# Ledger of designs, part 3: VH-VL binders against Indole-3-glycerol phosphate synthase (trpC)

Target 1, 261 residues: Indole-3-glycerol phosphate synthase (trpC), of Aeropyrum pernix (q9y8t7)
Amino acid sequence: MRDSFLQKAIASAKDRTSLLEEIAGNCSPKPGRPSLSSSIREWVYRVGGAVIAEYKRCSPSAGAISTLDPVSYVQATRDASAAYSVLTEPNWFCGSIELIPYFARYKPVLAKDFIVSETQIRIAACMGASAALLIMEALTPRELQELAAAASRYGVEVLVETPDASHAVEASRLAPGSIIGVNSRDLKTLRVDYEAMLREVSKAREQLPGEVILVAESGIDSPDKALKAFKAGAQAILVGTAFMKNPQLREKILAELLQIP

## First folded at step 8 (VH-VL)

Design k4
Fold by ESMFold2, look of step 9:
Structure k4 (fold): chain C 261 residues (1-261), chain A 121 residues (1-121), chain B 112 residues (1-112)
Amino acid sequence: as target 1 above (261 residues)
Amino acid sequence: EVQLVQSGAEVKKPGESLKISCKGSGYSFTSYWIEWVRQMPGKGLEWMGEIYPGDSDTYYEKNFKGQVTISADKSISTAYLQWSSLKASDTAMYYCARLEDWGYPYYFDYWGQGTLVTVSS
Amino acid sequence: EIVLTQSPGTLSLSPGERATLSCRSSQSLVHSNQNTYLHWYQQKPGQAPRLLIYKVSNRFSGIPDRFSGSGSGTDFTLTISRLEPEDFAVYYCSQSTHEPYTFGGGTKVEIK
């Protein structure tokens, strides 16, 4: 039987982790890493919404996205950003764990990868990450619970990426206190469906306690789409490709955020 | 825009070798399976096999295993179908197609234009 | 391997008529994840196949709403509610629930 993309990504992550264990040894998480959740809550309090700016150079569906260096990206985005999402997956997303320090000195960093072991979480924190991505579809419920517990031991927050409201509610139950992301794609075509994402965010908000931070992911490429995601109930939005391709877009989104009472 | 562009038509004699190509563009070529499909003159579609260019995982339908070789050169985003010794029965149209897969069984979303291979003395 | 049997082999109709194409599988196409991976492709003369319907009843992007799919388990139907001149082609069902992937023998929809 052949492996799906997700199975191949998980296998790659295991191989990369084994190499990192051999090289990095028992590194300790950097002290004084800021809280992702606290930064999001501060922006929500001040402005009514938070932006997580994603640094992503490639993706399977788009291929190469941008050659913009991390220093230039940070300079262009940090004033409007509550946090950074940094792709560390090298094979499909052109990322690296070595990118984390460029961002972590300025804002909380979410390490974005196919995380399957606590070693990945610890090493991301060694590089300065404040949080780690867990993909619900890639993990059994027990694996999700175990990795979330491991993250807590390393002082690392968790964002659980979920495909819909039903999974968002389950993720909140399995990993209490985690940040919950909704990334509504057609998983068969990898196509973003922004209207489906809005519906699932709204459904998730209805069912989740108000203190649960809800993040809308993918497909947000304009101020209007950002505002609609916040109105649907997201506390934060994750913006990647649009910022990588059009740095000036951030100024437009910031201007719209300042209009929210 | 996603495109699969195949090499041109071939006229060959029995016993000759042949390698036809399928070049992908507009997406991450190494991130998707490439499928090969045969259509004999006046007949339906037959799945031949597939390759994942990212790691060269390759699978063949049982009747094509040992009869053809599927390969890829990821540096130029190109997949290949090749014969070491053509037979007259290899006369057919050959398509490449991209497989959409995430965690699900799958369909072919983009097809090459086809390569007509004619094998006659 | 899974055999997909299409009927009729040829369907001779006029523009504006309703076409009903059948596909029968030798085994259930319901996957353990509850999805049914039965698809329909159209092939016009001299062209590559194109995807019409995926997972029984979902129209692929850009496919006119006159095309619809239905069925369950082992029996599936493609319906063209009002034939247009460009719809005269060969239609193949395909399954990806089980390896190896297989195609039906095709139904030719031709102008009367």
Scores: ipSAE 0.274, ipTM 0.693, lowest interface PAE 4.6, mean pLDDT 88
Fold by ESMFold2, look of step 8:
Structure k4 (fold): chain C 261 residues (1-261), chain A 121 residues (1-121), chain B 112 residues (1-112)
Amino acid sequence: as target 1 above (261 residues)
Amino acid sequence: EVQLVQSGAEVKKPGESLKISCKGSGYSFTSYWIEWVRQMPGKGLEWMGEIYPGDSDTYYEKNFKGQVTISADKSISTAYLQWSSLKASDTAMYYCARLEDWGYPYYFDYWGQGTLVTVSS
Amino acid sequence: EIVLTQSPGTLSLSPGERATLSCRSSQSLVHSNQNTYLHWYQQKPGQAPRLLIYKVSNRFSGIPDRFSGSGSGTDFTLTISRLEPEDFAVYYCSQSTHEPYTFGGGTKVEIK
């Protein structure tokens, strides 16, 4: 009888993709897009961890988060960030594909949306994105494999968002070479569960080859939480809501990283 | 921070119309289903129906279909329950609640304080 | 529609005692995705219901650990290991496995 939130989001993504195909028609990925994975590895080598700074203006659970413009956000964040995660979903997250070119001038960009077609990946790359989000819970195993293969053909890396360690291991098998994210929200309750995220990151690190990049997502709102996520085995953290609401968080995280022997 | 605030108690006569409200704050109002639940005096809880304010998608329990109208005004983050002609049997407490779901229906995580509707001749 | 039958109708106990509340469903509440969407709510006099337990056995955020849920298929139990004065209320089970959503008739837990 009723459509769930995920069903509504997927339907919206399909409708938006159909419109984009009618309007954009032809484009090719921009040349010279930097590698998200290389940037993460460089930061890990040099300072022991990488920060992906997320630009997100709204969310279902929080409503409006910030009115900070992209220029001010980049000014505050670029020197301490390995990459940007840019929400492009317009209905629930207040994002736009048109945000990508600006952020891409400065850092590798992860395009975040409910990605259900390779057209979304191609157009994100046309706008300058280096990587695209695939949400494991929104895709069948076959769909995940097909979208990851399409991303590879467009020179786009993939971050696969997973809810736990067992899904992280399966995602690495289905999409070899992908960056693997562990989300700190319980997708069923939408509750932030930072402690559960830490446990699942640690379990995933134990089971995944060391060269697989592991990202701790959401719920990281303090330098202490960031350091614990790195110690649990994440090479990168994704910080959005805390960054947008607390402009001093960047400097505190960097200061804590620099104190590690 | 999430709150659902309902309109105040109503005392009505049979045949009168009524529209009661449920205002959501502290979250993206258009992103969650709003449920309506009736509780008759001294009785249990009855699910009446639901609306998704983002697109006005609505569903009614079979015994309430045609008896009430569920609507929303997303510009003011408010859902409504409405009767065109009240009956004495409509005397009850009416709650709104938010449905938590992600792919599957789960539970009602936040409830309004209730609106008591009294219909007497 | 699914009928949820709660027993007993009233449970008279003293603070510190263990309460055991039953909910029986007219049909299996196991969804095709293998989950069981059976939930428990508490309603204190003059207040709106509040969620205690979701999906049989999971405590909602902020709910004390003295509340626990168990069961499977058609038979479910809410347990309060040590009753506190604030726990004397009416408890409802509900299900969202099948449409329409339904509630049990309630169990009133009252002070002896």
Scores: ipSAE 0.269, ipTM 0.701, lowest interface PAE 4.6, mean pLDDT 87
Fold by OpenDDE, look of step 10:
Structure k4 (fold): chain C 261 residues (1-261), chain A 121 residues (1-121), chain B 112 residues (1-112)
Amino acid sequence: as target 1 above (261 residues)
Amino acid sequence: EVQLVQSGAEVKKPGESLKISCKGSGYSFTSYWIEWVRQMPGKGLEWMGEIYPGDSDTYYEKNFKGQVTISADKSISTAYLQWSSLKASDTAMYYCARLEDWGYPYYFDYWGQGTLVTVSS
Amino acid sequence: EIVLTQSPGTLSLSPGERATLSCRSSQSLVHSNQNTYLHWYQQKPGQAPRLLIYKVSNRFSGIPDRFSGSGSGTDFTLTISRLEPEDFAVYYCSQSTHEPYTFGGGTKVEIK
């Protein structure tokens, strides 16, 4: 049987793991990395919600998104962002693990890739990442547990990306202490299904323990949509394509949040 | 906007070789399977095979294996379907299509306009 | 391979009428992941097929709400609530649950 995109992405990630070992050699995670969860909680306390600004130059569906360089991106977003999500997958997202150190100078960094090995987590930590993404649909429950445990050993927090509320609850059980993200794809438009995401975020918030940080992933391209995500129960929103095209959008989102009594 | 544009109609004789093309745009060409579908005159749709341009992984339906060759040039976002020796029975419309398969097998969401191949003496 | 049988072969109707198209599978189209990958395509005369419905009941982008899909297991239906002049075409069901991909024989919806 043919390999799906996800299977190919996983295979590519496994191959890159070997390359990472050769390139980075022996490394140890950098001490003193800021906490993603702490940053999110601080922003929730101060303004009612946290924004994770994602740096993503390409995607499978869109191809090239923006040529905006990291310096310009940070200049436009850092004052109003709790953290950065950095795509490190090189084949479909035009990412690089070498981007992590730069963004890590300013905010906690979420290393975003198809993570399937402990080596990827270790190297991300060595590069200065505060957290690593685990995609639930790309991993067996056992793999998810093992990788979450590995992340803990390296002092790396985990954001588990899930497709719906049911999986969010399962993820929280498989990987205790993890940040939970909900990401729903709209197959009609090949974009994130924003409305579906909102529904699932709401359902997830009703079922998850209060201490679990819930993240609405992508699909947000306006202050109104951001506000609705927070109202639905998300403590943080992850915004990628919209910020790549219009980094100043973050300021507008922040302004909206600050108006909430 | 996602688009698949196929090469023009072909009129050939039995025994001749032929290579038709399908150019993708508006998306990451290397990230999606390209499907080939045959439609004989007045008949239904038949899946022929597919290619993943990113690594040239290729699969054929059993009845088309060895009868045609599917290939791709990712540098120009183009997939190909070719015959080494055409037969009259190869007369048909040939469509390329993109497969949406985010994680699992899905569906053909975008189609080329088709290439009519006529093989006659 | 999975055989998809469509009925009727031809459906003659007038604009404004309701169209009901059937697609029957030789075996269950429920995937191991619990999804059902049965889809509907429309092909107008002289044009390429286009996706109408994916995964039994989901309308693709730009598809009017007069088109709807339903069914489960081995029996599926495409419904056009009120036929418009542009809806007269051939409709194909297709499955991607099992290898290889297969299509039904098609139902031609023609004007009475």
Scores: ipSAE 0.167, ipTM 0.717, lowest interface PAE 2.3, mean pLDDT 92

Design k4
Fold by ESMFold2, look of step 12:
Structure k4 (fold): chain C 261 residues (1-261), chain A 121 residues (1-121), chain B 112 residues (1-112)
Amino acid sequence: as target 1 above (261 residues)
Amino acid sequence: EVQLVQSGAEVKKPGESLKISCKGSGYSFTSYWIEWVRQMPGKGLEWMGEIYPGDSDTYYEKNFKGQVTISADKSISTAYLQWSSLKASDTAMYYCARLEDWGYPYYFDYWGQGTLVTVSS
Amino acid sequence: EIVLTQSPGTLSLSPGERATLSCRSSQSLVHSNQNTYLHWYQQKPGQAPRLLIYKVSNRFSGIPDRFSGSGSGTDFTLTISRLEPEDFAVYYCSQSTHEPYTFGGGTKVEIK
C-alpha cells in the first residue's frame, strides 16, 4: 500500500526532528513571548475580528506562490495583523524554523508544521514562537493530548486544526484551552473549501463555549469572505496565499470591519 | 491551471524500446502521486501503477510488474512509462493522471491527454 | 483484486430521458476510515476520462446537477436525470478503497 501525503509528511518531520535534537537539543524557550490568544481577543474587542497573516512561499497545490521576502511581507501586513502564521516545513511549503525570528519581533507567531514531537514545539519556542500547530488528522487522541501538555510546559499555546465541527468539539475536549482552527475540504473536490469551512465554523460556534477562539482557515481571498467568516462565529481568520500574492488585501479587510457601526 | 501534458503518439515494431512522458505543471509535481492507466482499443480503463516523484516511491499492478518501468525526473516535473521490448499486445492508449490524496485514497482529479502507442509488424 | 461489474453494457436512449447506470463491486468498498471510495468517470470518444462523481454521491467541481450518484457497500448507481446531447459517452465506475485500483468495464450511453 503506498504512503499517503500525511504519512510522508510525518516521516519527514520525524527525520528533521531527530537531526535537530542532536544539534540544538537543550535550547531554552525565549522569555517574553506574547500570547496569541490575547492578541486575537484584543483585536476582536477593538475591531470585531482578528487577522492571522500567513507567510507561505510554496504549497503542494499551488507550487511556488511568492518570492516576497519576510521583511517586505511584514512591512506590508503588520499594522493590521494580530499574528503571523509561519510555515517552518521545508519539503512541501519551503519553510524553515529560522524564519520565526523575523516575525516574532513584531507579533505573536504560530509555528506551522507537521508537529509530531515535543522537540519541535520546544525548538519553535527557542526561536520565538508563541504557538504551535497540531493537526488533528495527523495525530491519535493520545498523541494530541501529550503534545498539548508538552506545549503547556514550554509556555506555548496550541492551535488545533480540525476538518469539521464534530472534530472541533472533540479537540476542545482533548486539549482544553486550545485555539481551534477549522479547515474544511469540499466533499465534491476534496480540496480546501471556503463554503464547507463556513458551514462548519457556524456549527462549531453553536456547540462550543463562547470563550473558545475559533479560527477560519480556508479560502479567504476577499473582504466579503472575511466578514462572512467573522459573522459565522470565527474570532480570527487565517489568510495565506491571498496575502502572499496581495499583501494589501489586509487593508481592505480592515476598512470593511471599521465601517460596521 | 493544473495540466498533465503527455508525449505524442508512437508507432513501433515488436521488440523495440519506448519511453513516453507526462509533464506536470500548475502545482508542486513532487507532492502528488502520478498514476498510469492503460486503455486497449475498444476496451475499458486499467490501472498500471504509480510513482511519487518526490522520493521515487513506486508501485505496480501485478500483471505490469516487470513488464514496464515507471520513473520520474523531478528536475523537469516529468514522469515516464517505459518498455524495454514492446509486444503487439501493448497497442493501447496510455494515460497519466494525478492522485488527489490527503491521508486516504481518493480519485484521479487531472488526466493527461493520452499517448497512443501502436505496435505492429 | 476488486472486480467492478457495470450494467448494462450499452444504454440506447433519446435526449431528455433518464439514464440509470449500475456498478456492482465484488467486495465492500467501505474503507476502515468509514469512507467509500467509489467514483464515476465520463469518457467521450478520443478524449481523456473526466471525473464526474467521487465517493459515491459527490459531484466534482463544474459537473451539472443532472448527474447524481448513490449506493452503498457493493451496489452503486449513476443517474442522469435528463440526458443532454453532450452526455452520450462511456461511463466508468472506479474504486480506490483497495489496491490495485480498478475500473468497471464501462456503460456506453448512445443516442437512439
Scores: ipSAE 0.364, ipTM 0.744, lowest interface PAE 3.9, mean pLDDT 88
Fold by OpenDDE, look of step 12:
Structure k4 (fold): chain C 261 residues (1-261), chain A 121 residues (1-121), chain B 112 residues (1-112)
Amino acid sequence: as target 1 above (261 residues)
Amino acid sequence: EVQLVQSGAEVKKPGESLKISCKGSGYSFTSYWIEWVRQMPGKGLEWMGEIYPGDSDTYYEKNFKGQVTISADKSISTAYLQWSSLKASDTAMYYCARLEDWGYPYYFDYWGQGTLVTVSS
Amino acid sequence: EIVLTQSPGTLSLSPGERATLSCRSSQSLVHSNQNTYLHWYQQKPGQAPRLLIYKVSNRFSGIPDRFSGSGSGTDFTLTISRLEPEDFAVYYCSQSTHEPYTFGGGTKVEIK
């Protein structure tokens, strides 16, 4: 049977890991990296919610999203973002691990990739990443635990991406102290389902301990959708495509948040 | 907008070689399987094989294995179907299509316009 | 391989009439993930096929609501509630639940 996209992505990640190990296997994580969780909590306290601005130039579904360069992106988003999410996957997302240092100058950076190895986490940390993405559906529970533990050793926080509330709860148990992200897909289309995400965020918030940071991932392309995500119980939202197309959207979201008494 | 544009009609003689193309645009070419489908004159659709341009992973339907070669050049977002030695029985319309899968093999959501191949002495 | 049998081979109707096309599978098309990957394609004369319905009953983007799909397991139906002049074409069912991908023999909807 042919490999699925996820399987191919994982295979590619493994291949890249080998190459990365060869090139930068002796790197040491940079000290003094800011905390993603702390930044999120600060923004929650100040304005009621945190925005993670994602820099993503390509995606499998959309192809090329925007030609906006990192400098222009930061200029447009820096003042209103709690953190940056940086795609490092090169084949489908046109990302690069080398982007991390630039963004890390300004905000905590979440390294987003198909992370399947400790090496990937270590190298991300070496580049200045504050956190690393772990996709629950791409990993066995054991792998998730091991990678979360590895991240901890390098002083890297973990955002575990989950498809629903049930998995969110499981993820919180498998990787204590991790940030939990919900990214729901429509079972019919397997595309991101915003409404489903909201429902699952709400359910997750009801079940997770209060100290667990919950992130609503993807599907947000308006201030209204952002606010709904926060109302659903998310402490942070991750916005990618919408910000790439219109970075000023972040300011609009912030403006709306500030109007909430 | 997702588009697949195929090369023009071909008129060949038996024994000649041929390579036709399918260029994708409007999406990440390396992220989707490209399918090749044959339609003989007045007949139905036949799946021939597929390629994943991202890594050139390729599969053939059993009746077409060894009869044709499927390849891709991801640098120019183009997939290819080629014959080393054409037969009169290869006369047909050939379509390329994109497979929407998102983790599972789903359906052919976008099709090329087709390339007519005529093989006659 | 999965054999898809379409009936009738030819359907002669007038504009405005209801068209019912059948597709029968030699085996269940329910995947282990509980989805059914049965699809319908339309091919107009001199044109490439286009996707009409995916996964039994979902209309693809831009497809008019007069087209609908139904069925389960091994028996599937494409319905055109009111035939328009542009609907006279050949319709193929196809499955991707099992390897290899297969197509039905097609049903030609022609003008009476």
Scores: ipSAE 0.030, ipTM 0.649, lowest interface PAE 3.6, mean pLDDT 91
Fold by ESMFold2, look of step 10:
Structure k4 (fold): chain C 261 residues (1-261), chain A 121 residues (1-121), chain B 112 residues (1-112)
Amino acid sequence: as target 1 above (261 residues)
Amino acid sequence: EVQLVQSGAEVKKPGESLKISCKGSGYSFTSYWIEWVRQMPGKGLEWMGEIYPGDSDTYYEKNFKGQVTISADKSISTAYLQWSSLKASDTAMYYCARLEDWGYPYYFDYWGQGTLVTVSS
Amino acid sequence: EIVLTQSPGTLSLSPGERATLSCRSSQSLVHSNQNTYLHWYQQKPGQAPRLLIYKVSNRFSGIPDRFSGSGSGTDFTLTISRLEPEDFAVYYCSQSTHEPYTFGGGTKVEIK
């Protein structure tokens, strides 16, 4: 009878997609969108790790985070960021697909939403997104495979968000070529567990081919935590709330990266 | 950081109405279910019902349905439990709690301090 | 409705001793997604309950290693390996696999 948060989010995403199809019409994906994976690999080569800066105005766990506008956020973060993660979900994260262009002109953009339809992927690409988030726990294996295939057709890379190493390995098998994220939150409990995230990143690195880009997500709010995530085997970290509140944290993370051989 | 602050203790007579409150802070109030739990004097915990303040979806345990009303005012991040006509058997401690239920986990991670309701002639 | 039966009702122990608390469910608590939504709460005198262990064996944030949970299906255990003075409280198991959510009757862990 009652709907879980994920069930409510999926239902909202389906409703939003239906309306979006009607108002967006036949938009075509922008050509020449930069590659998220290429940018991550370039930063890893140059300085030993990549930072994905997340623009997130609200979240369920934190509530309102910041009123910082997207132009000011980009100005504060672009020089040290390999990419942007942009929340497009409006109900719980205060996001919008209209935010994507502010970021996409400078860096690859990961469109972050509860993606359940290839229409969402197409429209994100119309706005300039280079990649789309797929949440493994929100999709059946078949749905994940189908959405990843659809993303490929639109020239959109996929980041698959997973709760642990075993799911990361499964996600890599179901959606070959995808970027794999390990979230420090258990999507079922929403509990922040940075130490568990480190263990699962390390386990995932051991089991995944070296070419698979591994992203450490959530719970990274200091240079020390960022460094440990890279040492555990992540090529990139995703930093959200901490950057929304302190954009200068990125400079501190870069300084720490320069100390890694 | 996350806090649920309940209204103060109440001393009432049978037949009177009552509305007690639970104010959430430190998180997105509309993004989590709020649960109501009764604890009768010297007894254990009883789930009464719940509300999702984001859309006002409301569910009651069968023995409480029709006996209390659960509501919320999301503009002030507050959930309510109310009686139209109190009975002496309503004497209890009443807790609100936040439900963590992102997927399938359903546990109460933060609790209010409780509101003692005493109903006596 | 799922009945959770806790035993013993009261457990009288000294600081430093091991406490073992039992919770038995009238029906399996395994959800179709293979998770078991059996949780443990601690309630100290005059305080609200606090989450201790979720989904059988996972410690909530800030819960010390001396607390552990185990079990499966219908039979569950909370263990406190070495009681500290602050651990003397009432412990409730609860389940959220099935609506309505239910609590066990509690086990009081008291100072001998």
Scores: ipSAE 0.345, ipTM 0.731, lowest interface PAE 3.8, mean pLDDT 88

